VH-VL binders against q54vk3. Designs and how they scored, part 1

Every score and structure here is a prediction.

Target 1, 198 residues: q54vk3
Amino acid sequence: MNKIFGVKIDSQQKKRQQSNKNLTVFNNGRYLIYIGDIHFDRKFHREALRYYLLGCGLETAFYSDPVKTSVTNSKYLTFLSRRIFDCFYFLRAPMQAIVVSQFFGNLNQTCLVSFKIIQEEYYQLDTNYFQYIWELPLLEILLTTFTKQKDLKKIYLINQIISNPIINENNHPDIRKNFIKNTKHNFWKAISSNYLLQ
Below, numbering starts at 1 at the first letter of every chain, in headers, positions and changes, except where a header shows other numbers; Kabat numbers aren't used for antibody chains.
ipSAE, averaged over its two directions, is called F for ESMFold2-Fast, E for ESMFold2 and O for OpenDDE. V2 adds 0.75 times the mean of E and O to 0.25 times the DockQ between the complexes of E and O.
Where letters were taken out, [cut] stands.

## First folded at step 1 (VH-VL)

Design f05 (framework fv_refanezumab)
Fold by ESMFold2-Fast, scan of step 1:
Structure f05 (fold): chain C 198 residues (1-198), chain A 122 residues (1-122), chain B 112 residues (1-112)
Amino acid sequence: as target 1 above (198 residues)
Amino acid sequence: QVQLVQSGSELKKPGASVKVSCKASGYTFTSYAMNWVRQAPGQGLEWMGWINTDTGNPTYADDFTGRFVFSLDTSVSTAYLQISSLKAEDTAVYYCARELYYDSSGWPFDYWGQGTLVTVSS
Amino acid sequence: DIVMTQSPDSLAVSLGERATINCKSSQSVLYSSNNKNYLAWYQQKPGQPPKLLIYWASTRESGVPDRFSGSGSGTDFTLTISSLQAEDVAVYYCQQYYSSPTFGQGTKLEIK
């Protein structure tokens, strides 16, 4: 659901929500994220993900424009990206989780977490999401792991991404920045289609 | 009441194929993943993989690629395990087991089928 | 994959006495963000499917007698039966669900 009304929450949370209806008029995105936290704490990770995605969409209109403020702001990025990452991980969507780890704002943490997931969840990596990896160190981790596993299909797919001149062009930062922006937009559009509308 | 009811025992010759069914009732079929677990005679439990009941996409553990196929018929809330080119080492009890994944993917197997004994002998 | 190792492989305990089964994971199954251990215990009696006893390392499944308890965190876990009953004769399995599911080799519990 696109509206705050019709949300199924416990009686105590419902009473608090009704007492603060005026806050939703101006901060619907942040309020949806709050409701997402309630579902997350209740271990309903799919519902939590839905509300997090709706909150990000309302804050940034990611259907028509890439996420720019709530998810990319340093404080909200750390909180929301980790929550969304947790949701994908617990929903057995490890490749989506790895993509989301690129939004952490700390590349070392992205690589550490992704390395662990790649090794633990190797056989559950959905190759349709490889196209949304733009961090070169992460692509190198994937390539190294697939090479050790002798997974020719996955090696081929990652090499296609790495061989893109835009990814490896350190002398043209504006072209790379635009490519990453479009990649982020396409990722959130795909996620909203697969998780929000299903 | 939640129930997972599996098909009856099978006696097969090496090289034959077998198809085991697991019929779910008492819950929304697509809200839970279906896992397959094998137990050879006198041995422990071995996870074979799972199938996403909403999308129909199967995932196989490394030892269960090739000859093993997971499938669904959502219209009758039934999951299937097919084993082709049967070998003596496939002799085992095969269990289906549900896992709460729609609301949370970090859950144990709370309900199991009664098991299907597949015996492969000449 | 995370390797689960149980000890002992088998044990015999007198009726009314305490039984203790151990389980070790090759890496931590504690998720630091929610402080939950992704570990379950199953009971399998001869000719029957496994039955879930404990999940989240220490949460007892509905309908399971209170003599069954789980403890531990990270990599080391214990299933305790405080006062063994005749009906408790079974093989017990630990299982991690932190990543792709893996089971311990099982511990056979018998009456002395």
Scores: ipSAE 0.000, ipTM 0.435, lowest interface PAE 19.6, mean pLDDT 79

Design f06 (framework fv_refanezumab)
Fold by ESMFold2-Fast, scan of step 1:
Structure f06 (fold): chain C 198 residues (1-198), chain A 123 residues (1-123), chain B 112 residues (1-112)
Amino acid sequence: as target 1 above (198 residues)
Amino acid sequence: QVQLVQSGSELKKPGASVKVSCKASGYTFTEYAMNWVRQAPGQGLEWMGWINTNTGNPTYADDFTGRFVFSLDTSVSTAYLQISSLKAEDTAVYYCARDLSEYGDFLDAFDIWGQGTLVTVSS
Amino acid sequence: DIVMTQSPDSLAVSLGERATINCKSSQSVLYSSNNKNYLAWYQQKPGQPPKLLIYWASTRESGVPDRFSGSGSGTDFTLTISSLQAEDVAVYYCQQYYSTYTFGQGTKLEIK
């Protein structure tokens, strides 16, 4: 089975009694994700979300250690992004869902589902989460929709994000990459505070 | 056409080192854990450990600490097994194997296996 | 470690007849929270890598003929081949993945 903590967990496991070795199944990130799927299938979306976040968060101290953050670039998170997206959607958190769609690894799919949600759930879009959008095509979809709605506040907020030269094309891709990494970290830190700890 | 292709057979002297490769194709390398399994001549299967292809962190079974090193080169979707200070008892076929994974389910049975690399240690 | 014990060590069965291989674990591989048995079966032919046949004790891998079936729960598991074919001659291994990974010693299946 996969283990999220790596060498540190392996060191602890070597010292444990036989009965405690079976707890490695519970501590396995993939197993936690599987448990999350069981809750999801039973329509317990908040519990499913908690297990998905635990599966991704164990080696990052629940997204609180920026130096050791693996979650911002986690393949677990990329793989789980559709399930986490669905959890936020069913919990009536459409803006959080739109942010998570950026982790799909397929920008066309991100834009397609986000466009549909923006049309269907316009009045439920929590502007506190606009700061966690980094994909330019998604920002353009939001800007176009807000312009058509004549929503000056939302237009202003999206333009503040677009105006950041780091998000626009630049001659140093690593600068944009690091900015996005920090944005991802801050998002999961906020989500953990709001959904995992309560 | 998901497949794991391993490097060719090796004949080594005791005390030498060997590095076996396992190249993945047809799937996203970093989304699946890679396991190593040993099979001595005429014997059964023995799990050696696994490596997290996303983080690069290896985990070794108790019998495979010290001389055995799991590593990755994600740029070429390849996992490596290095054995140092080879002993006659290391003579075996070494397999790499991927954890089973289905959309929405996380299973760790081994669904895809490399063809195996025979390492022979003799003087 | 969980010890996996197969029986018999070798088995000879006539073509078209039923073959039954047993696997016992030293402790339960059933996880109560999801009601799943962490048990797989593999087929290995000479000179070839193992091939996954069954996972979660009874779920057949894609492409595996329906004459292969797995059953059992907890500590006692069975692989059944309902009508033996010539190509089924192989060594069969059970594997637990409840606590790390452990394989059974293997059962050699031959034509009688």
Scores: ipSAE 0.000, ipTM 0.437, lowest interface PAE 18.1, mean pLDDT 79

Design m01 (framework fv_mosunetuzumab)
Fold by ESMFold2-Fast, scan of step 1:
Structure m01 (fold): chain C 198 residues (1-198), chain A 118 residues (1-118), chain B 112 residues (1-112)
Amino acid sequence: as target 1 above (198 residues)
Amino acid sequence: EVQLVQSGAEVKKPGASVKVSCKASGYTFTGYYIHWVRQAPGQGLEWIGWINPNSGGTKYNEKFKGRATLTADTSTSTAYLELSSLRSEDTAVYYCARDEYWGAFDIWGQGTLVTVSS
Amino acid sequence: DIVMTQSPDSLAVSLGERATINCKSSQSVLYSSNNKNYLAWYQQKPGQPPKLLIYWASTRESGVPDRFSGSGSGTDFTLTISSLQAEDVAVYYCQQYYSTPTFGQGTKVEIK
């Protein structure tokens, strides 16, 4: 069996158990995550995703307020990121899953799971989501794969992201942090539009 | 007020190395990246690399990788460029410059002439 | 690398007349998310380091006379000196900082 796939399944079960512990003391959004977990366990991945996004979205006015994007970087969203990753993966949205892997809080795990998906799902990678990649090692994996596949269009798009002056910035670190914060906000705003709204 | 002061002119033989200093004053040294740019006689400007004095992180122009080493000493607010395996083509004025606008340089050192001659 | 090309290589202008220097980048230096052009202009006089005149394509650095102005977007940029003074005799360089910094070859401005 594929080790990366096995790691994903085991990781998902552990994340579900951690999420359930949070629900023993019901608070804002925790009930929505609980409902999401019930749908996920029944393999209703789109319904699960909707509830997970609603649980995150309530604190950000459904990702409409860039000033509130700091909540999307909270321990709460990091905890949910593995659940949301699994939803996108099982919905056959591999590029969205790869973007979400950046929220895991462990770059090595991000690269490990993303490498496998990029190799396996090359033809399914939706270029509209390339703009939401900010981790350089992940951009390098994408570029290497597209170069091997001789995909000039995807090479061009990834090089545009790598050439972003904020990605290769030469001054105050707050500028990069603000850029990443805004990128995260814009991603969740796009996802809420595409998956919560019709 | 705010200034970058570089070390004096150097004359070196081919194959030698040179180390140029750039002393910052009048601002928080660790708050700004320092870039190095050179200019051969009668020629244009060529970017060498940058150093982040806060982290020690560096980035180099591919042309200078393996030959240029950028360092910084925060206790003396001084940045350094060391260039090894010198050739006659390395004869140039070497400038340090402060990065204020995400890659545009507001304050420059006076320049250090490095002459490589047998 | 983004290649920066200036035109003309040299320019002779009478005192009080307008000087125009052009700069072209091999690819766009406009970052759409912040709507900024990552382009700067420098003035260099003999024996001196370059002096920053313009950043973000059109923003004048503090202390730079208002006769200096920058314009353009994307790949095509212009530095204009509205009324050339004797002290403006220099070489002018454009620089992109959208990626790792690269400079144009320079334009020498002389009195006619």
Scores: ipSAE 0.000, ipTM 0.449, lowest interface PAE 17.8, mean pLDDT 81

Design m03 (framework fv_mosunetuzumab)
Fold by ESMFold2-Fast, scan of step 1:
Structure m03 (fold): chain C 198 residues (1-198), chain A 120 residues (1-120), chain B 112 residues (1-112)
Amino acid sequence: as target 1 above (198 residues)
Amino acid sequence: EVQLVQSGAEVKKPGASVKVSCKASGYTFTGYYIHWVRQAPGQGLEWIGWINPNSGDTKYNEKFKGRATLTADTSTSTAYLELSSLRSEDTAVYYCAREFYDSGEYFDYWGQGTLVTVSS
Amino acid sequence: DIVMTQSPDSLAVSLGERATINCKSSQSVLYSSNNENYLAWYQQKPGQPPKLLIYWASTRESGVPDRFSGSGSGTDFTLTISSLQAEDVAVYYCQQYYSTYTFGQGTKVEIK
């Protein structure tokens, strides 16, 4: 039952994407994402990122408003999250990429790609984005790496995040959900300020 | 140019498992869903499921739920179908196919197919 | 589960003549909000994978000859080959993608 319902909702959402592609360029999020893909395939990562952020912003008010069917639309957002992740990675914004990896919908994939980035780009990790990490396994990877590096400042910053009771997976689910929602919203506001308004 | 290249033919005994691979090239692997479809000898096409390589999310045809497992390795741009508890009726050519996300759920590129034969 | 039924099972047509294949869905595959049909047509030649010909019931895939056309809406669909060429000998499948993914049983097109 749920499988049939889910597939039908997915089809309706994909059809909505097709319909949106036919709207005006300035008001069509799906068309902007399509243009982003063209730039991405040409390795113009900054331009691709700009179009992806504009497209996602128009569709979701920068991830602050849930799209019409949250489960199906979450899959769409996680689909695009890898494209945005790659843009940040190639723009030498590895911490932003690690934050975006939390949107993949597969925590193992998030941890694997983040671990690789942390190893390769250690000195490029912008600590201002640590506040946007909410997945405990990812925080543990960061803490373990910083401990091996004897990086007392980064250890301190990650421990401040881990010590927040809201991050603890044993907290009340509603509190954690609201915190994550606000964290996602604040992240996309910061990214829009830094990448769209320049 | 877009290509989906599948692993070679397999012969299995009833009760065994088989794992078929589908290696993608010529496009951003994580940007497109991969579907699996099988075709028994002389028969029509039957959808098995899809995987979103970006998220790892999967959807299965109820007939295959519990026996089919779809996975993807983004580091090698390869999708996998594992089918367990094989029976003679699982003898078929197995195809991977790419879904074009911007325009819906139709399959624009297909792999060449992998023949899986299940016999005693 | 939406059942797709094609007719005829096989069709023999002379070169240059029109070939018509029908496809019926057990439920409507028309999405009313955008007035689009979630229906595709594929061509499969012996030993080859299926090849996309038509999607959204009537939109021809890039590179597909204009002799191929799709029509219909809701539950009844038609694939037409206006002037059959030797290279068109194949099995043709309709597919719905409105609710899950199901295929018709196929129509074999042969030369008379």
Scores: ipSAE 0.000, ipTM 0.436, lowest interface PAE 16.4, mean pLDDT 80

Design m04 (framework fv_mosunetuzumab)
Fold by ESMFold2-Fast, scan of step 1:
Formats: sequence, structure tokens, C-alpha cells
Structure m04 (fold): chain C 198 residues (1-198), chain A 121 residues (1-121), chain B 112 residues (1-112)
Amino acid sequence: as target 1 above (198 residues)
Amino acid sequence: EVQLVQSGAEVKKPGASVKVSCKASGYTFTSYAIHWVRQAPGQGLEWIGWINAGSGNTKYNEKFKGRATLTADTSTSTAYLELSSLRSEDTAVYYCARDLWSDYEDAFDIWGQGTLVTVSS
Amino acid sequence: DIVMTQSPDSLAVSLGERATINCKSSQSVLYSSNNKNYLAWYQQKPGQPPKLLIYWASTRESGVPDRFSGSGSGTDFTLTISSLQAEDVAVYYCQQYYDTPTFGQGTKVEIK
């Protein structure tokens, strides 16, 4: 819906809000996602993101080694990845959105949406998030674009990632899986610090 | 280690009720829905319902509505299925299973070992 | 209810050979908003509970060997075991979670 001062909520959205209130006390996870959806619908994308991240954080330990596998290979995080992606996209955080697209579970969709974002938001690409890209086709898209733009710094940074033997060379499957797991964990830790914990 | 441990086998007469328990460990009980699925001897799988362990909210398969009651005790991390007005057709292995992630998805990543309920006269 | 139909009911495959199991849903289990197929595959050995193999039609569960793969979209789905091992003898079930969960009738995989 359009965002205006004193935003009007239709009867279905108001029923959803009342229903969500009844889910408090015992079920924060599902309730947090629904509240996030309400904020997203009102175009409060940062607040929506916070609620989605809180929902992902339940029973996940962004900061704890023993349970970080739940975060780094989380099916729930995959299910929320489109919502979180949309939040970053509308917050004009395109590099974070590109990282999140790797969680879609469909590499063709990852490359398609990332290519469009890279073309639209070139000057907004935060190089601090390059380290969280592990999909080689996505790295090639980035490299091709930076080469066309003659952006020597970004070319250098992407080449460092591509040159990592874990990403580029044939490795034992467990080594690559562990690297990706740690990369995912570090990404969500950084996002929690920057968007949730502030 | 994430696991669900169920109560032992039960033998009941037609018309009686049975209550099966499912004790969760190794994760935050209130963050996941618990589903109940049964399997009659030599037959396929049939979904009974789920309970949101955090809220106590339930959803039932229409076939079992009015006969099945799902409850959860957060202090002991234990879910329960009570099935009333038992018939011979209710003879089955009853499984509890954890929702894939949180209480949103209706696919099951962790299963209990199963409880055989035999209904015979 | 969405009805799930598997084929064949039973399948005999030699060790090291490919096994293919099909699953059809009475209506699409593809959700347009997230472009995901709400379809899972389970393996059940005698005396054991089902074990999740695949979710979202093609995503392997952690710890599941690479020889298991899922494919398909909408109403037609396939589970493939590329090189059957002795430990793979089991009944396999597809399950939709687009609506109220329903399972296929199962496909028994045996060694010939």
C-alpha cells in the first residue's frame, strides 16, 4: 500500500494486527515476522528488517560457536531471505541485498536479481560486504561490471576473493561447506551489529 | 543433540482414550511447532495436527478434530497427543516431529522414535 | 486436501544403478510470492521414523549424501538416487506443505 501520514489500514490488516497481539507471551518468533510484515507494508523497511532479524535470531546464536551451524545453514533464514532482501533493497543497502540473495537456494535467481542491482546501484556498493560473497558466478558478474567501470580498487578486492583456493579450486566438499558456513555466520553477526543491536 | 523421545507402547480397548508424550531436548522448545503424524501397519503417513509449543495454539486435520487434543508443557519441554473414542482403525505408530524451522513450515526435520498404540477388544 | 500420488509403488534396482521415484500433486505446490515448491522427500527404514532427505523440492538436508537429488516444479516431482547403495533400501515418501500436510502413498526401493 501507499505510505501517507496517518496510514490507513484495511480491515484485513487490522485483523492481522489484532490476531498477532493474541500470539504474544508464548510465540515471539511468528509474531515478530507478522509485525515485520506490517511495518514492511507501511514502508518502514528498517523496522521491518529488525523484526525479521529478531525472528531469525530465535533459537539461533549469531554469537555462539556451538549453535552457529543453525544460523549458517538455516532453512528459516532461507525462508525469510526474500523479505530481508527486499528490506535491504529498499533501504538502499544493495551489497547487503546481493549477499542475502545467495540464501535464495536458486543460483539463477541470485544472479538475475544481483545483476539488476549492480547495474542500478553501482555507486552504493559497500565494499565491506564483498567478503561475504561465495558464489563464483556472482563474483564473475561483479568483476565484469567493475572492469567495465575501470574501478581498480573493486577489481582488486574481487580478484582477492576469486583467488581464494577454497572458492576457486576443487576442494574436499567439507572444506568448502565449512568456509561457506563461517562466511554466513560472520555476515549475520555483522548485520545484527549494524541493524539490530545498533 | 536435538532429539524427541516418546512414551512407550500402549494397548487400549475400543472407546478408551490414549495419551502419548514427546519430550524435546537439545533446542529451545518454545521456538518450534510439534507435529503429530501416524502410520497404520503397512500403510502410509497421516498428519494429525500441530501445536505451537510457545503459544499453545493448535491446528488439527479435520479428520481428527473433536477426537485429538494437542497440549504442551513448557516447564518439562514435553508435547502430548490425546486421542479419544478409540477404534481398531486407530491402531498405528504415532510420531511426534519438529517443524522444519520455527512454527512456520509444515515439513519435519527431527522425528521421535514412535509410539505403537494398539486398539483391540 | 492436496492429494499426493507416487509412482511406482515398488522399485527393484541393482546396486550401483540409478533409482527414480516420481511424485504428482493434485494442484500446484509452487508459491508465486517466493518462487518455492513446498515439497519434501523422506526415507523410512523398517522400525525407524521417517528421515528428511530433501525440502523445497531440490534442497538436500544437512548430512544427506550427494547421490540423493530432487527435481521438478509445480505438480511433477522426482527423487533420484544416482547410484543405489545397500543402505538406501527403504520406503520413500513425498510430502507437500503448501496446504495442510499430505503424503504420497510411498515407494518401496529394493535390491534386485
Scores: ipSAE 0.000, ipTM 0.431, lowest interface PAE 18.4, mean pLDDT 79

Design m05 (framework fv_mosunetuzumab)
Fold by ESMFold2-Fast, scan of step 1:
Structure m05 (fold): chain C 198 residues (1-198), chain A 122 residues (1-122), chain B 112 residues (1-112)
Amino acid sequence: as target 1 above (198 residues)
Amino acid sequence: EVQLVQSGAEVKKPGASVKVSCKASGYTFTDYYIHWVRQAPGQGLEWIGWINPNSGGTKYNEKFKGRATLTADTSTSTAYLELSSLRSEDTAVYYCARDEGILEWLSPFDYWGQGTLVTVSS
Amino acid sequence: DIVMTQSPDSLAVSLGERATINCKSSQSVLYSSNNKNYLAWYQQKPGQPPKLLIYWASTRESGVPDRFSGSGSGTDFTLTISSLQAEDVAVYYCQQYYSTLTFGQGTKVEIK
């Protein structure tokens, strides 16, 4: 199934896009997402990820491009979160995939997929990405798993995140929202550095 | 009632491709992995791979990597197995099965489809 | 891949007698952190899909008769049917779900 911004691409829409492609090939987010899907279907997951990130405008947004707005990040990342999740999973970047699962908009789905990935890929969990987890139930899953593994270093790192009052206190809704926004920005900046800037 | 209902029997020529479907009902489709397992006549069970319908993520048995493609359509709660470059030794009953494991790591298969017979003959 | 080997390939048992099926894994399927064995047993009757009987090596699935029991740990596992009934005639498979998924070759249980 071909899909741009949550809408199926039927044969008429494909013909229309092909007709307009040569005129607007550059700086077109929809086109870049479409090219990402083509690479994904061919199992070129790193190239697919690159085009998805470019389609979100994340590179320019994270380098303080004044043209990019908060609407760009929310809209594109929500639509692409599942595809980007799959790219990280297939590139053997399970911790990045777990971070991206927080963008699904359904915490139960986030916890379910993360629990299975943590179990399957325990020794591949890159601790540098722990700082980008903000959902308390997910942090609790990580802590429970690391405690069962008796992994003192990972227990310590997760406890430092959980100990942050911004993450675990009910009385800070606006502060938590701003913290999550900054965490999301910093994550995509790190991803752009690792996957777009080689 | 949890059910996995598979598509009907297929007869294919060597070199062709086959696509088998598995329609889930009675549970939240995106909460469970779907596995594919085949059984050649008179033989044992052979695992092909799994798909996570929530993410589209897949894992394949190395033997089937490059020939098997697992997909899922969440709008219809249907999982698919496509097997290409068919040979006579691909003649088998193909089963889908769900993986319920959430709390205790991976889990065994609690529900299975009825099976789809794929016959590869000239 | 973890290789699962069952013995015997076939077994003939009189009604009411005990049937014992063995399963060996090429490496341990015991996860030390939760002390659980990632091993299941399935029953398959002709023309039907497999049915889950036992998981975590010894936990009986709901609705499975008490005469079915699983035992073992690490690499060596056993399925026991304490008093074979006519409806127990089937092929039985062990399965590891520790690392990817692999099945034993199956053991056919018949009545004599």
Scores: ipSAE 0.000, ipTM 0.423, lowest interface PAE 18.9, mean pLDDT 79

Design n01 (framework fv_nepuvibart)
Fold by ESMFold2-Fast, scan of step 1:
Structure n01 (fold): chain C 198 residues (1-198), chain A 118 residues (1-118), chain B 107 residues (1-107)
Amino acid sequence: as target 1 above (198 residues)
Amino acid sequence: QVQLVESGGGLVKPGGSLRLSCAASGFTFSDYYMSWIRQAPGKGLEWVSYISSSGDTIYYADSVKGRFTISRDNAKSSLYLQMNSLRAEDTAVYYCARDLWGEYFDYWGQGTLVTVSS
Amino acid sequence: DIQMTQSPSSLSASVGDRVTITCQASQDISNYLNWYQQKPGKAPKLLIYAASNLETGVPSRFSGSGSGTDFTFTISGLQPEDIATYYCQQYDNLPYTFGGGTKVEIK
């Protein structure tokens, strides 16, 4: 559903379009991200998310294609992850936002934004998304918070994840890399199903 | 990982021509806009030209418009700058740079020196 | 064209000092500004994008702030390896334009 034609663009979006108006669509993935930015600036976060997810899927085959994932600019994917993070945050999907923060390529920033969200949105943390966390420092932040809250169920769930030997980084790098790749792919499939298909 | 390597610079007389090349590796070249940026000796940075990922959209700085031609060969992962009617003011180190989303230059080549003098 | 005025043109500071560089756009560019570092004889390197975002792999002592027409770049705790010329660049409109650069030297 294309709502771009009927939407009046404010001055910030117009400046972005002016900067990019000589940049004709160069491939479908990049064009979809551009359309997502238009919706995002209009505060249409769910529509923006749809375009961002479609664009990411085309760029990476939802992290399922090792060739596409290896040659795609990780910095561009990091930038896209920040956009998707903002969409989930504004849509009141804090756990999905926390998962996406792992894609930032800056673990300190991942931990900082996640800590803030966990403090602000504790009761909105959807436990179905815990399975998509692989960064040990982030798991420790969650465990510490759940321990302070005496939330036995959430403590149990996080401990199950930490108990995975692959998470402990006591394995060959290739094993951990493959695990993270599969986790990313499964996450993108889950959010695409939930946000594209209803 | 990501590499951009320029070549083709050298000494040329006013009114002469040079063709610069930039060989890209470590990323999907056809997904990115590419730019040429120059720097005169002891001076600041000046953006020269960009080309879209497909090659269909091109823009030039007024100082080079009509004299320089940007082009690319996605099959060879290469960017080119054909420079004609060169002037002393074109003397500079020329960098090729990857243009991410029309927003910033995240990777630059080492540069190639073009000297225009008699 | 959008003109970018950068100040100062050069500065000298001691290791550990806080260094501040400013950049002023001739018109409102929102937050569409980047900062680059160029060491002598080397190509520029992106440090900050979209006015305040730190590029991956760049030390946390570098930061950027500002919006509209006035922007600031800061090095908190200058190190010897930070000797370089720093440039701002706007991407609000074509042509892309750079500031004149600020040369940072150690006393």
Scores: ipSAE 0.000, ipTM 0.431, lowest interface PAE 17.4, mean pLDDT 81

Design n02 (framework fv_nepuvibart)
Fold by ESMFold2-Fast, scan of step 1:
Structure n02 (fold): chain C 198 residues (1-198), chain A 119 residues (1-119), chain B 107 residues (1-107)
Amino acid sequence: as target 1 above (198 residues)
Amino acid sequence: QVQLVESGGGLVKPGGSLRLSCAASGFTFSDYYMSWIRQAPGKGLEWVSYISYSGSTIYYADSVKGRFTISRDNAKSSLYLQMNSLRAEDTAVYYCAREYYDSSGLDYWGQGTLVTVSS
Amino acid sequence: DIQMTQSPSSLSASVGDRVTITCQASQDITNYLNWYQQKPGKAPKLLIYDASNLETGVPSRFSGSGSGTDFTFTISGLQPEDIATYYCQQYDNLPFTFGGGTKVEIK
């Protein structure tokens, strides 16, 4: 599947470059993702991440509607989220990886990979990214782990997020959707600032 | 399954304006580039404009630049073409079409809507 | 703009014949060429993409070949339902441009 997907992306990026020869290479989002894949395959995860973020920005109108959560909405963006997840994981940015796992379109997979990362990389969890978690089962995994570790600061931070009624209630779907959309936008802006700007 | 339905065509006088709509169904509209193509009576196909899935990338044929505006509403799964300062040479059947993911080919087309510019 | 020259403008052939249509680009377009079929009173239908790839659901009697500036579209074993006008289209550079079309009729 990844090989077939990669071939399709490469074809699209090449066609975009050919159809718009007057545009710079860096103004073609799919071409940037292709360059990212080349670096990823060579294990240059930081460089791959930079190109993926640039491509994501161009494909999402610079993070006004960053990454779609559902495979049914965009399989392309779902596969990109898995690549970005791998980049953060290999760069030892586990909390950023956990946030990105929410974009997989499969909550069970999100919880499974996050649980393993939390257990293995506990002391690398950057609390600045806790604000970008919106999935209740994932928040429960974090709270349970922090409680076992007796980490009062992290317990406090997660409880602040869980205490938000918007996260707990689905009584008004549009309110929750707008909150999640805003959270996604803010996450990608923060990531671009930290990984794209040096 | 995939369906594109154009509307808004009709008779208009030179210098007039008209807005075409294209209603999409059966696919995730927001994931596709969309194009407008026209065909004058008894003539061949002419590409008019395209718009990216987010609306951030837009291009026009030189014959319509400054007069036509392409836009989309992803929440309504709709594509639009605002046509101003219409000329007799704009008389054509206007098709909306979806760009094929793998090839940039136009894989699904609407039935077309006729625009006639005459006095 | 890239000019697409299509030939012949029309042809008549018998059922079962091999029909060949050519398309020439004014500059190198690699393989960024599509072929469409338009039946009278209907919208065009994509048949071939990237010069040689058959679109899903299109009969195998249709094929395309070529690269660079010279392209060929072939119908192997012409059928009555193939009466249509066929167009090539390049997407190497904007604006996208179509050939003039080839009208295929049965004798």
Scores: ipSAE 0.000, ipTM 0.434, lowest interface PAE 17.1, mean pLDDT 80

